# Miniprotein binders against b1l550: the designs that were tried, part 206

Target 1, 279 residues: b1l550
Amino acid sequence: MRLPEELLERARDIHSEAPSHRIKLDRVGSFGLKVPVEFKGFLLLAEADVWVSLPEGRRGVDLSRQVEAIYELSNPPKDPFSLCREAAISLLEKLNYADSSGVSIRFDAPLQDGESLKYYGVEISSIASDEIINKIRVEILGMTACPCTAELIRAYKSSEIAATHTQRSLGILEVSTKAEHPDPDKLASIIERAMSSPLRTYTKRPDEGGLVIRSLSNARLAEDVVREMIHLFLEEFGHLPEDTHILAAVRSMESVHMHDIYAERSFSLDEIRKEISSH

## First folded at step 15 (miniprotein)

Design u6R
Fold by ESMFold2-Fast, scan of step 15:
Structure u6R (fold): chain B 279 residues (1-279), chain A 99 residues (1-99)
Amino acid sequence: as target 1 above (279 residues)
Amino acid sequence: SEEELRRLADEFRELAERLGYDEIEVTREGNRFTVEAERNGVRIRITVEVDGKEIRITVEIEKDGRRIRFMYVITDPEKLEKYLEEIERIIKMFLEYRE
């Protein structure tokens, strides 16, 4: 059923009314929207959250205008990074009572893996006020092999071959910057190169054996992986503004324990350059 | 290079012209230039700095007493056209939306 449009002229504008309590709200919006995006030739279904700040004197946010803004910009589907930045700015323009706006978009990114595809997680956001801050988080699984157990087995058996346990490890790179979002494929590549070996969606036995041998020949602690990720990140993205903030982390799902091992480092580009140059 | 700076300044001037700006001021200072223009109460200031293969673009838009600033740091020159198109779409949004 659709009510007559004439009723709109008589109805109160609830959103513009004074609230029951004069309290500012930091984020009010539409969460869990399904949005098509185009990523490197793929048409993907992404999930988006959109929000704005709400001043203490206003009862509500125009939620329909928020949804209209992102859907207008997503038709036809476009790259999620431009969509994220443009939608955040659009929300501030359309909802002039807001001091800030934000957009977050999440999707699984396809990556060519031999004859098949594998996927890694991407979450991006853009928060607009007097400036725009762009954030990206990339998560991808890889393989690590324990160097401690490898050394112990060699000492015990005088083995010519490195024998140790291997496990899946989740690598994480998160970047917050005033510049455009970094390329997620480059971030994923950095994570995979820091690992003992990448993981595959599909392998035949000879290829599977090769990955295991590669991992064993390149045994790394979680601490080693995080340091290598930071080193590789600086080589690729050292051009970003000095106040760019990075989180590098790895969570190793240890095959010999009931618990995981976790290592991380957060830093700004200015901070890490000073630290490295002191040595 | 000097020729690259001139070409980029022309590209950004053309961008402003496509958006309907007719009072465009371009100022060159060393390895950078600034494009300033106003139309329909929307003021733009675009600063572009070139250092080797790196291009830094800062865009400021002012409308109805509100200012927003965003930037790009481009190391891959093939990305430049894509970001110019995005800048144009964003400014057009401010020019076209009125309540």
Scores: ipSAE 0.776, ipTM 0.920, lowest interface PAE 1.1, mean pLDDT 86

Design u6Y
Fold by ESMFold2-Fast, scan of step 15:
Structure u6Y (fold): chain B 279 residues (1-279), chain A 99 residues (1-99)
Amino acid sequence: as target 1 above (279 residues)
Amino acid sequence: SEEELYRLADEFRELAERLGYDEIEVTREGNRFTVEAERNGVRIRITVEVDGKEIRITVEIEKDGRRIRFMYVITDPEKLEKYLEEIERIIKMFLEYRE
């Protein structure tokens, strides 16, 4: 059932009316939209939020124009990064009363893992005003091995490769920049290379043994992993604008404790270069 | 290189021509060029700077008193075509949308 369109000619335009209270709202929009995206040859179901700012003199946002903006740009499915940037700009163009617009898109990204696939988390956003700010967060699990316990056992047994506890650790890289979104596969690679070893979707016993030995011979504290992630990030993405902001973090799910260990560092490229050049 | 800068300037001029701009101004300054054009109240200014393998593109679009600026910093030249297509789609949105 649909009401006759003639009623639209007679009805008040509620959204364009003055509100009861003259208060600006920062984000008003459609949240939890399901959108198809194409990522490196895969068709994925992503989740999107779209929003705009609402001025103090306007009662509501035209929500149908928000959904139209992302719908038109997602059909046929396209890469989520271009979709995110284009939709944010489109929202600002279509909703002329807004000072800013934003789009966020979340999905699990497939990553080639030998003859199989593994998955890592991606969340991106684009916020448009008189400039666009692009943000990406990548999360992937890896393995860490404790160097402290390794050293104690090596001293006890005089072994070349000391036994120690290993655990899954979640690596996190978040980048906010005026440039295009960094490639998430490169961010995931940085995280994995900073770990004691990567995790696999599928292993046979010889391969599993190899990963364990690799981890044990490359034991790292959470603090070591964060510093290595920053070092590798600067090698790969040091070309980004100097006001680019980065968060590097590791959450280690310690196998010998009832609690996790967490280490992080937030910085801008300008800040970290000055810090490193001081020594 | 100067030859690469000249080629890029032609690519961006052709992009503006495909969008229907007929009065296109291209200005060179060392390792940089700027493409400026206006059509149907939509003014564009694209600045491209080349430093070795790095290509920096800044796009400014002005329409109805509103301005938006966005940029790309390309270190992989194979990505250039993808971003040129995105720039073209974005400008086209401003040219084709009306209330």
Scores: ipSAE 0.772, ipTM 0.917, lowest interface PAE 1.0, mean pLDDT 86

Design u78D
Fold by ESMFold2-Fast, scan of step 15:
Structure u78D (fold): chain B 279 residues (1-279), chain A 99 residues (1-99)
Amino acid sequence: as target 1 above (279 residues)
Amino acid sequence: SEEELERLADEFRELAERLGYDEIEVTREGNRFTVEAERNGVRIRITVEVDGKEIRITVEIEKDGRRIRFMYVITDPDKLKKYLEEIERIIKMFLEYRE
């Protein structure tokens, strides 16, 4: 059953009323929306959060306008970066009482891996006010090999390639910028190149042996991986605005410990260039 | 190059014309140009700067006393068309939405 639209003429506009307490809210919105996106030739199911700020004098937000904004822009499916930016702007246009709006979209991104695919995590956001700040976080697993144990085995002179323990490590790059979102495939590539070796979805025994040898020949501490990720990031994305903020991190799931090793560095492009030039 | 800068200025002028702007001011200064236009209470200012193969685009939209700014830093020329289309769609939102 549908209620007559004429009832709106008699009903109070609850959302535009004064609230019981004059308190501003930072984020009010629709969270956990499922949206289709087109990513590099793939149709993917993504999850989106949409929000706006709510001024102290207004009781509520029009949640139906938020869903409408995302729905209109996602049909047909489009690239998630344009969707994110356009939706954030659309929210400010549709909800003129808001001082700011935001959209986050998360999905697993496919990456070609020999005869198959592997996947890495992507979360993007756009926050609009008097400017737009675009944020992207990429997480991908790789392999690290311990140089400390390798050095001990090398001292034993048991082989040309020093044996050591290897483990899965999670690499993280997060970028916040006034420019468009960086290409997540390039961020994933930076992370994988900084590791001792990338991980594979499928390997045959000779390929698996080669991957292990590569890791052993390129042993790296979590600290080494973070520094290499920063170096590679600057080579690829040094053109971004100087106030761009980056988080580079590695969480190594140590195979010889009951706990993980973690290393991170947060910085702006301006900050890191000054630091490097002071050597 | 000066030829590239002139071509880009024409592309952005055409974008503004396509959106229905009648009074379009294009100002050139060194390696950059600015396109300014106003229609139906929506004022746009697009600044484009070219440095080698890098194209920096800043878009400012002002409507009903609110101003929003966003930008692109393009190092891959193949992406230029995509971002021009996105800029056009965004400005169109401001022109078409009436409360």
Scores: ipSAE 0.745, ipTM 0.906, lowest interface PAE 1.2, mean pLDDT 86

Design u7A
Fold by ESMFold2-Fast, scan of step 15:
Structure u7A (fold): chain B 279 residues (1-279), chain A 99 residues (1-99)
Amino acid sequence: as target 1 above (279 residues)
Amino acid sequence: SEEELEALADEFRELAERLGYDEIEVTREGNRFTVEAERNGVRIRITVEVDGKEIRITVEIEKDGRRIRFMYVITDPEKLEKYLEEIERIIKMFLEYRE
């Protein structure tokens, strides 16, 4: 059942009324929407949040227009990056009282892993005002090996045997830019190449041994991984605007500790280039 | 090259024409060009700069006193068509939506 349309003519427009308190709200919207997206040949179920700013003199937001904006743009499914940018712009066009709009989209991205697939985390956003800022965060697991313990064991045995503890480490790259979103597969590749070795979904014993040996031969501190990620990022994405902001981080789930080790660096492209060139 | 820049300028002019703009101004300055047009209260200004294989596109849309600016920095020429289509869809939203 639905109520007669003529009731809309008689009912108060609550959203356009003055609020009880004249306070601006930064984000008002629909959160946890499920939307289909097309990513590199895969149809995936993504989760989206959409929001707008609400001025101090307006009681509420037209939530139905927010949902309409993203669903109209997601049918048929399209790439999540275009969807994110287009939906943010559409929200400002549809909700003219807003000073800003935003869209975030989260999904697990498939990545070819031998004869199988593995998945890494992607979260993107676009925030529109008089300009658009695009953000992407990629998280992927890899393996690290401790160089400190390796050195102690080498000294103890007076040998070149690469023996040390290994652990899963989570690599994180987050990029905020006025340009289009960077390709997440390239960001994931940067993270994996910075690690001691990548992780696999499935391995047989010979392949597993090879990954361990690779990791042991490429032992790296969390600090080493972050520096290598930054180096590789600059090689691949140095073309982005100088005010592009990057976060590079690693959380190492240390196999010999009850706690994790964490290393990070935030920087703008302009800042990091000046730092590197000064040495 | 001048031929590549002219071809690209024509492509953006055609984009504006497909959107129904009939008063289109194209200005060229060195390695860049700007396309300006207005239709039904929607003004667009697209600036394209070519530096080697890198293409920088800045799109500005003005409607009802509000101005929005966004950009692309394309290093992979194969992605150009995709972003031109996105630009066209975005401008179309401003042209077609009426409160």
Scores: ipSAE 0.779, ipTM 0.918, lowest interface PAE 1.0, mean pLDDT 86

Design u7E
Fold by ESMFold2-Fast, scan of step 15:
Formats: structure tokens, sequence, C-alpha cells
Structure u7E (fold): chain B 279 residues (1-279), chain A 99 residues (1-99)
């Protein structure tokens, strides 16, 4: 039903009124918005959340300005990282009562895989206040092979590449920084290089055999994979501000167990450099 | 290098000029420069530091008593144009929105 526009002039401004209880809210906004984004030549459907802080003296947020901020900036579709940063700043500029604003965008990123594509998970955010904190989380599957079982079988058989169990492992890198979002393809590459081998969407039989042989000859514990991810991250992204915070993790879906193995380490660049230099 | 810093300083001065700033102050200090300008109550301060191929850009925007700071640490020179365009769009946002 369409109501007369004249009612807008007479209606109370509910959201600017005092609330029943003077309590600040950390995040109030529109969640689960579908937004088209342009990523490395691909038009992708992403999911976005937008929010602002709400002061204790204000009953509600101006939702129309929140939605306007992200949709105005997403038409035509653009790079999701720029969209995330610009929308967070726009929210803070348009909603003067807010102390902070935030935007989160999630999508599956295509990655060239021989003659086909494979996909990895990307979640990014930008939180704006007196400064902007940019966060990115990348998740990609790879393969690991158990070195412990490999050594037992080698001792038993005394020949060639040791047989061992292999499994899919999920590698995770999350970065929070005052600098721009790191390139997700580089983060995905770090994860894959830390694994025993990458996984493929499609490959020809000779390549598949080579991948299996590579994983068996490059057996790694979950702990080894996390340490290697950290090492490779520092080589690629050691230039980021010292207060940059990283989470490196791997979840190994063990083929010989009913449960998974998990290893993780969180750290700031300042912390890890002091730790490494002390040894 | 000195030449690289001068080229970047000119590029950021041109960015401020495209946004309509007339009074632009550029200050050089060793391997860095700062661009300061004010128009219609919107003050900008952009600090750029060059070390080899690494370019560090810090942008500060002040409007109506509020200040926001954001930064870039560029190691891939091909990305510079993209971030300059983003900086320009962000500053334009502050210049165009009036209560």
Amino acid sequence: as target 1 above (279 residues)
Amino acid sequence: SEEELEELADEFRELAERLGYDEIEVTREGNRFTVEAERNGVRIRITVEVDGKEIRITVEIEKDGRRIRFMYVITDPEKLEKYLEEIERIIKMFLEYRE
C-alpha cells in the first residue's frame, strides 16, 4: 500500500528519539545484502553486511542512508576491496551520530587452475573510526600427507617413496591491518605452497599422478603447514605495519580418523619477529 | 630517488587540483613529501614515503571536527594508479556531502 507523502511531514522522527534504555549498541545495520562485485575480470555475486555504532541517546539508525551508501558505490560493480573501504568511510560520513562504521563482504574467488577454474573463500571487512582497520580471511583446500605413517611404512618395507595416508586440509590465513587488504590470490598461494600439494578442479591423468607423487614425497604435519604458512607470509607481507595481526591455521580432515586435526597460531608482526630473533 | 619523489609529488598535487583545491602546500623531507590543502571546510593531509619500490601513503581527512586516517603500503607499482583513484573518490565524497 502507498501512503501519501504528506504524512512524512507530520510523523514523529522515531529513530532520533530517546530509547527506553540509554544503552550504546556496537553494530546496527543491514545484513545479508546481495551485491555484484568485479574481481579480476569476473562479475561475482557477493554478500555484504553494513553497520554503524548507535549512541545511547538515539533510538534507531537511518537505514536508508546505510543501504544508499553501499548500493551507490556498487553501481556499476567494482573491486570488492575498494567497495569495502569506501562504503565504511561513506557510512561514517553520512551518519554523523555514529562513532564507527563497518562493512563486510563475502564471496568465492576464482583462481586459474590449468585450463579451468577453482574457487576459494574470501571474507573481507573494513571498520572505520578515527582510522580504518582492514581484515581479510582466505580459506582454500589443499592436500597433506602424514610423515609419521610414511616413516613407519618405510622402516617396514625399506623401499622408494614411503606410502602414507593423504587427506584434504583446509588452510586459513586471516590478516588485520591498517594498510590496504592484502591480495587474496597471494594469500591463497601461500596456503597452497605450505601444503603437501594443491588440489585441482580438473587435470589430465599424467598431471594427477604427479600431484599424488608430490604429496607423498612432501609429507607434512598440520604443525609443519602452519609454520611454513607463517614463514611464507613473512617473506611476502613483512612490509605491513608492525601492529598487523595474523591468524594462520590448518584443519586436516584425517582419512584414518573419525575426527579432524587442527593447528593454529595468531600473532602480530612485532610479536613474531621478536620470537624468531630470540632463537 | 629524487626524480621519483618529484614525479609522485606532482601526481598528488594534480589529484588535489582535480578535487578543486587552490591552496596546496607541498613539503619535502628526505624520502617523503606531504601535501596539505583545505577547501569548503575539508582539510586533507597526504604523506608519501618512498623506499626503493615501496610506497607508503597516509591520508588524513578532517571535516567538521572529525578526522579519519587511512593508509596504503604499495610494493607493486602497478597498483599505484588504482589507489590514487580510490583516494580521489574518498576525498570527493567528503567534499560533495553537505548536511
Scores: ipSAE 0.774, ipTM 0.918, lowest interface PAE 1.0, mean pLDDT 86

Design u7K
Fold by ESMFold2-Fast, scan of step 15:
Structure u7K (fold): chain B 279 residues (1-279), chain A 99 residues (1-99)
Amino acid sequence: as target 1 above (279 residues)
Amino acid sequence: SEEELEKLADEFRELAERLGYDEIEVTREGNRFTVEAERNGVRIRITVEVDGKEIRITVEIEKDGRRIRFMYVITDPEKLEKYLEEIERIIKMFLEYRE
């Protein structure tokens, strides 16, 4: 049942009223929206959050305008990065009482894996005020092999091919920048190249054996992986603004322990260049 | 490089023309150019700098006493068309929306 339009003329505009307490809110919006996006030839189902700041003198946010803005910009489905940036700007323009707006979009990105696909996690955001800050977080699984156990087994058996334990490790790269979002495939590639070996969706025995030998010949600590990720990141993305902030991290799901090993480093491009140049 | 810079300046001038700007000022200085235009209280300033294969685009939009600034640092020239389209859509939002 649709109520008569004349009821709108008599109803109070609740959200434009003064609140009971004059307190500013940092983020008010619609969270957990399902939106279709186009990513490198794929139609994917993404999840989006949209929000604005709410001033101390206003009771509520116009949530219907937030949903309409996302819907209009996502039909037809578009690149999630453009959607994120455009929606944040649109929200700020349409909701003139807001000092800032934000959009986050999360999805699983397909990545070519031989004749099949594998997937990695992507979360992006854009926060608009008098400038725009774009953030991207990429998470992908890879394999690490323990160099300590490898050395012990090599000493014990004097073997050229070391035996050691291997485990899945989650690599994480997060970038916050005034420039456009970095290409997530390049971030995923950096993470995989820093690992002992990538993981595969499907392997035959000869290919699986080769992958295992590769990982054993390229044994790396979580600390080694983080340092390599930073090195590779600087080679690929050193052109970004100097105030760009990066988080590089690895969580190793140790096969010989009941707990995980974790290593991370946060830095700005300005900070890391000064650190490296001092050696 | 100089020929490419002139071509880029023309593309940004055409972008402003498509948005309905009639008074468009394009200034060149070395490896950069700036496009400035105003229409219906919406002032735009787009600065483009070329250094080798890198293209840096800074967009400033001023409307009703508020200014927003955003940028692109393009190292893959194939992405240029996509970002020009995005810039055009964003400016159009400011031109078309009235409270």
Scores: ipSAE 0.771, ipTM 0.916, lowest interface PAE 1.0, mean pLDDT 86

Design u7L
Fold by ESMFold2-Fast, scan of step 15:
Structure u7L (fold): chain B 279 residues (1-279), chain A 99 residues (1-99)
Amino acid sequence: as target 1 above (279 residues)
Amino acid sequence: SEEELELLADEFRELAERLGYDEIEVTREGNRFTVEAERNGVRIRITVEVDGKEIRITVEIEKDGRRIRFMYVITDPEKLEKYLEEIERIIKMFLEYRE
């Protein structure tokens, strides 16, 4: 059923009315929208959240205008980074009562893996006010191998390649910056290079053996992986503004324990450079 | 180089022209230039700084007493065209949206 447009002339404008309590809300919006995006030649289904701030004197947000904004910008599908930045700015422009706007987009990014594909997690956001802050979080699984047990087995067998326990580890890089979003493939590459070895979607026995040997020859603590991720990040993204904030973390799903090992470091580019240059 | 900076300044001037700006002021200072223009109550200020292969672009848009600022730090020159197109689309939103 569709009611006549003439009824709008007599209906109260609920959203522009005074609220029950004069309290500002930080985020009011449409969450869990499904949006097509184009990512490096792939058409992907992404999930998006869009929101704006709501001033203390206004009862509600024009939610239809929010949905229109992101869908107009997503047709035809475009890259999720441009979509995120453009939609945040568009929302702020279209909803003039708002002090800030934001957009988050999350998807699984394909990454070429020999003759197949593997996937890693990407979540991005753009928050617009008098400036734009862009955030990206990349999560990808890799393999770590315990150097402590490796050393014990090496001593026992006098082998060049010591046996040890291996496990899946989740690497995390999160970047918040005034500049454009960093390339997620480069962030994923940094995480994988910091690990003992990457994981594969598909392996044959010889490839699986090679992966394990690579991991054993490059045994790393979660702490080692975080430090290497930071080092590699600075080599690749040291050009970002000095107030860029980074979180580097690893969660190792220890095969010999019923619990996980976790290591992390948060820092700004300015902070970490001063720390490194003092050593 | 001086010539490369001049070519970039021309690209941003052309961007402003495509958006319908008639009075465009381009100011150069060392390895930097600024493009300023106003049309239909929308003022833009784009500052571009070149340091080797790194290109820093800051865009400021002012409309109806509100100002927004965003930036790019480009180390891969192949991405420049993509970001110029994005800048053009963003400014166009401010020029086209009216209540």
Scores: ipSAE 0.774, ipTM 0.917, lowest interface PAE 1.0, mean pLDDT 86

Design u84F
Fold by ESMFold2-Fast, scan of step 15:
Structure u84F (fold): chain B 279 residues (1-279), chain A 99 residues (1-99)
Amino acid sequence: as target 1 above (279 residues)
Amino acid sequence: SEEELERLADEFRELAERLGYDEIEVTREGNRFTVEAERNGVRIRITVEVDGKEIRITVEIEKDGRRIRFMYVITDPEKLEKYFEEIERIIKMFLEYRE
């Protein structure tokens, strides 16, 4: 049912009124929106949050205008990175009382894995004010093998290939930059190459055996994986602005413990280059 | 190269022309160029710098006293067309939206 539009002429404009308390709000918006996106030939269902800052003198945000903006930009479905950047800018343009706007989009990204597919997590955002900051977080599972236990077993059995425990480890790369979002497939590749071995969606016994042997021959601490991720990141993305901020992290789901091991490092490109060049 | 810069400058000038800008100023300096134009109170400034395989594009849009700046650092030339189209769509938003 629709009420007559003439009622809009008589009704108070609540959003434009003065608030009960003159307090600025950092983020006011619509969270948990479902949006279709096109990612590398796939039509995916993504989840989006959209928001703007609200000045101290204004009671509310036009939430319907926020939702309309992102849906207009998502039809037809487009790549989530362009959608994220364009929607953040559009929100600032359409809601001129806001000092800043933001959009985040989350989805599971397909990645070619032999003749099958596997999936990794992607969360992106764009925050617009007088400039735009683009952020991407990629999470993908890999395999790690413990070098400490491997060395003990090698000493015990005098074997060239030492037995050790293996476990799934979650690799995390998060990048905040003034440049466009980095390619998530390249970030996922960096994480997997830093691990003892990538994980597969489907393996037959010979391939599974090979994966295990590769992991055992490339045993790495969580600390080793984080350092390797940083090294590989700098090789691939060293061209980004010097004030680009990165988080590299690994959470190892230890198969021999009731708890996980976690290692991380946050840095700017400027900071890490000075650190590496000092020795 | 100088040839790449000239081609890119022409492409961005044509982009501004398609958006309806009549007075477009293109300034070339070394390995960079800047395209400046204004229409309907929307002022744009696009700076492009080429350094080997790397193309840096900075876009500034000013409207009603508000300025926004965003940039690209392109190392894969196949991505250039996609970002070029995105820049055009973004500027068009500012030109078409009126309170």
Scores: ipSAE 0.775, ipTM 0.917, lowest interface PAE 1.1, mean pLDDT 86

Design u88A
Fold by ESMFold2-Fast, scan of step 15:
Structure u88A (fold): chain B 279 residues (1-279), chain A 99 residues (1-99)
Amino acid sequence: as target 1 above (279 residues)
Amino acid sequence: SEEELERLADEFRELAERLGYDEIEVTREGNRFTVEAERNGVRIRITVEVDGKEIRITVEIEKDGRRIRFMYVITDPEKLEKYLEEIARIIKMFLEYRE
């Protein structure tokens, strides 16, 4: 149901009015929108936030125009990276009072796992002003095995494969760049390769045994995993602009403790190259 | 190669032509070329640098005193067409939207 359109001519234009206080707002928008996206052959339901900056002299944002912008660009469903970049630019163009615009899109990405699928978390954003900054965060679970306990058990009873505790560890790679978003499957692959072993959605008992042996034969500290993630990232994405910023982190859900172990390093490509060159 | 650079320059010139630009300037410098064009108050400057299989594309759009820049670093040549289409869609937004 809707009211008579004649009322529009009689009503005040609230959004264009001066606010009660002349204060700029950094982000004003529509949050928690559901948008369909096409990701590597899959049709997924993603969650999106869209926003713009609001100048000190304007009371409100045209929220309906924000929603129109992202929904127009999401029909038919397209890849979430193009959607994110195009929507951020579209918002800035359509809402000319804004100094900046932004879009964030979150979804669970399917990843081929033998004859089945597993999933990892993806959050992307694009922030447009005089340039566009694209950000992607990938989180995927893997397995780590403790080398310290392995060494103690080996000392207690000599064996070729040392027994130790294993646990699920969450690997995190976050990249902020002026270039297009990195391929999330490649980021997920880097994380999994840095772990003692990947996790599987489905295994039969012999395959499960092999996975455990792989983990035990490749025991790694959280610190080891972060360093390996950085090494692998530089091999795959060293071509990105030098001011690209990366966060590499691991949260190990230690099976022998009531608490987690966490290790991280943030850096720019320029910083890490200088660090490596000086040592 | 010089041949590949010339082919890419032609592809970007054609992109600008399809968007309705009629004053298109293409400048070549080594492994780089720049396409500049203006239509309906929308000025574009696209710089493309080729190094082996890596293609670096920088797009700059200026309209009504506002300038925005974005870029691509393509290492998989099969993705080039997808990004050309995205660039065209973005420029079209500036050309078609009026307050």
Scores: ipSAE 0.763, ipTM 0.912, lowest interface PAE 1.2, mean pLDDT 86

Design u88K
Fold by ESMFold2-Fast, scan of step 15:
Structure u88K (fold): chain B 279 residues (1-279), chain A 99 residues (1-99)
Amino acid sequence: as target 1 above (279 residues)
Amino acid sequence: SEEELERLADEFRELAERLGYDEIEVTREGNRFTVEAERNGVRIRITVEVDGKEIRITVEIEKDGRRIRFMYVITDPEKLEKYLEEIKRIIKMFLEYRE
């Protein structure tokens, strides 16, 4: 049932009232919105969160204007990066009481995998105030092979082939920058190249054998993978502002353990260049 | 490099003109230029710096005492047109949305 519009003349404007306690809130918004996006020729269903800061003197946020802002910008569907940046700025412009606004968008990105597709995780955000900070997190699975066990097997003279355990490892790159969002396909490529071998959605026996041989010939510790990811990142994205922050991490789902192995490094471009230049 | 900088300066001036700015100031200095314009209470300042194959664009928009700054660092020249259109859409939001 739809109530008569004339009731709006008699209703209190609850959101504009003073709150019970004069406390500022950092993020108030609409979370878990379903939004279509266009990503590299694909129409995908993404999940979005939108929010603004709420000053201590105002009881509530105009949630309907938040939803209107992102949906107006998403029709027709557009690339999620432009949508994220434009929506964050739009929210700040339309909601004049807010000191900051933010938008986060999550989706699974298709990646060409021979004659098939595989998927990797993407989460992006844009936070607007007197400046805009763009963040992207890419997660993709790959394969690692243990060099320690490989060396022990070589020392045990019976092996003509470098035998070791292999496992799935999750590679993670997170970038926070004042510049535009980095290309997620390039971040995914960096992660895969740092691994012992990429994973495939679909393989036949000869191709599967090739992946195993590749991983065994390129055995890497989790620590090795993180260092290689950082090296490759600097080659591809060293042009970003010096205050750009990066998190590089890998979580190895060790096939010989009941637990995982984890390695990470967070840094700014300024920090890492000074560290490398010292040696 | 100099010819490229001049071409970019003209392109950004044209962007401001298409947004309805009549009084546009373009200042060049070394490997950079700045485009400044004001219309209907919306002031823009776009700074473009060329360093090798890299194009750095900083956009500042000021309206009703609020200021926002954002930037691009372009290493793939094919992406320039896409970001120019995004810049245009963002500035247009500030020009069209009234208090």
Scores: ipSAE 0.778, ipTM 0.915, lowest interface PAE 1.0, mean pLDDT 86

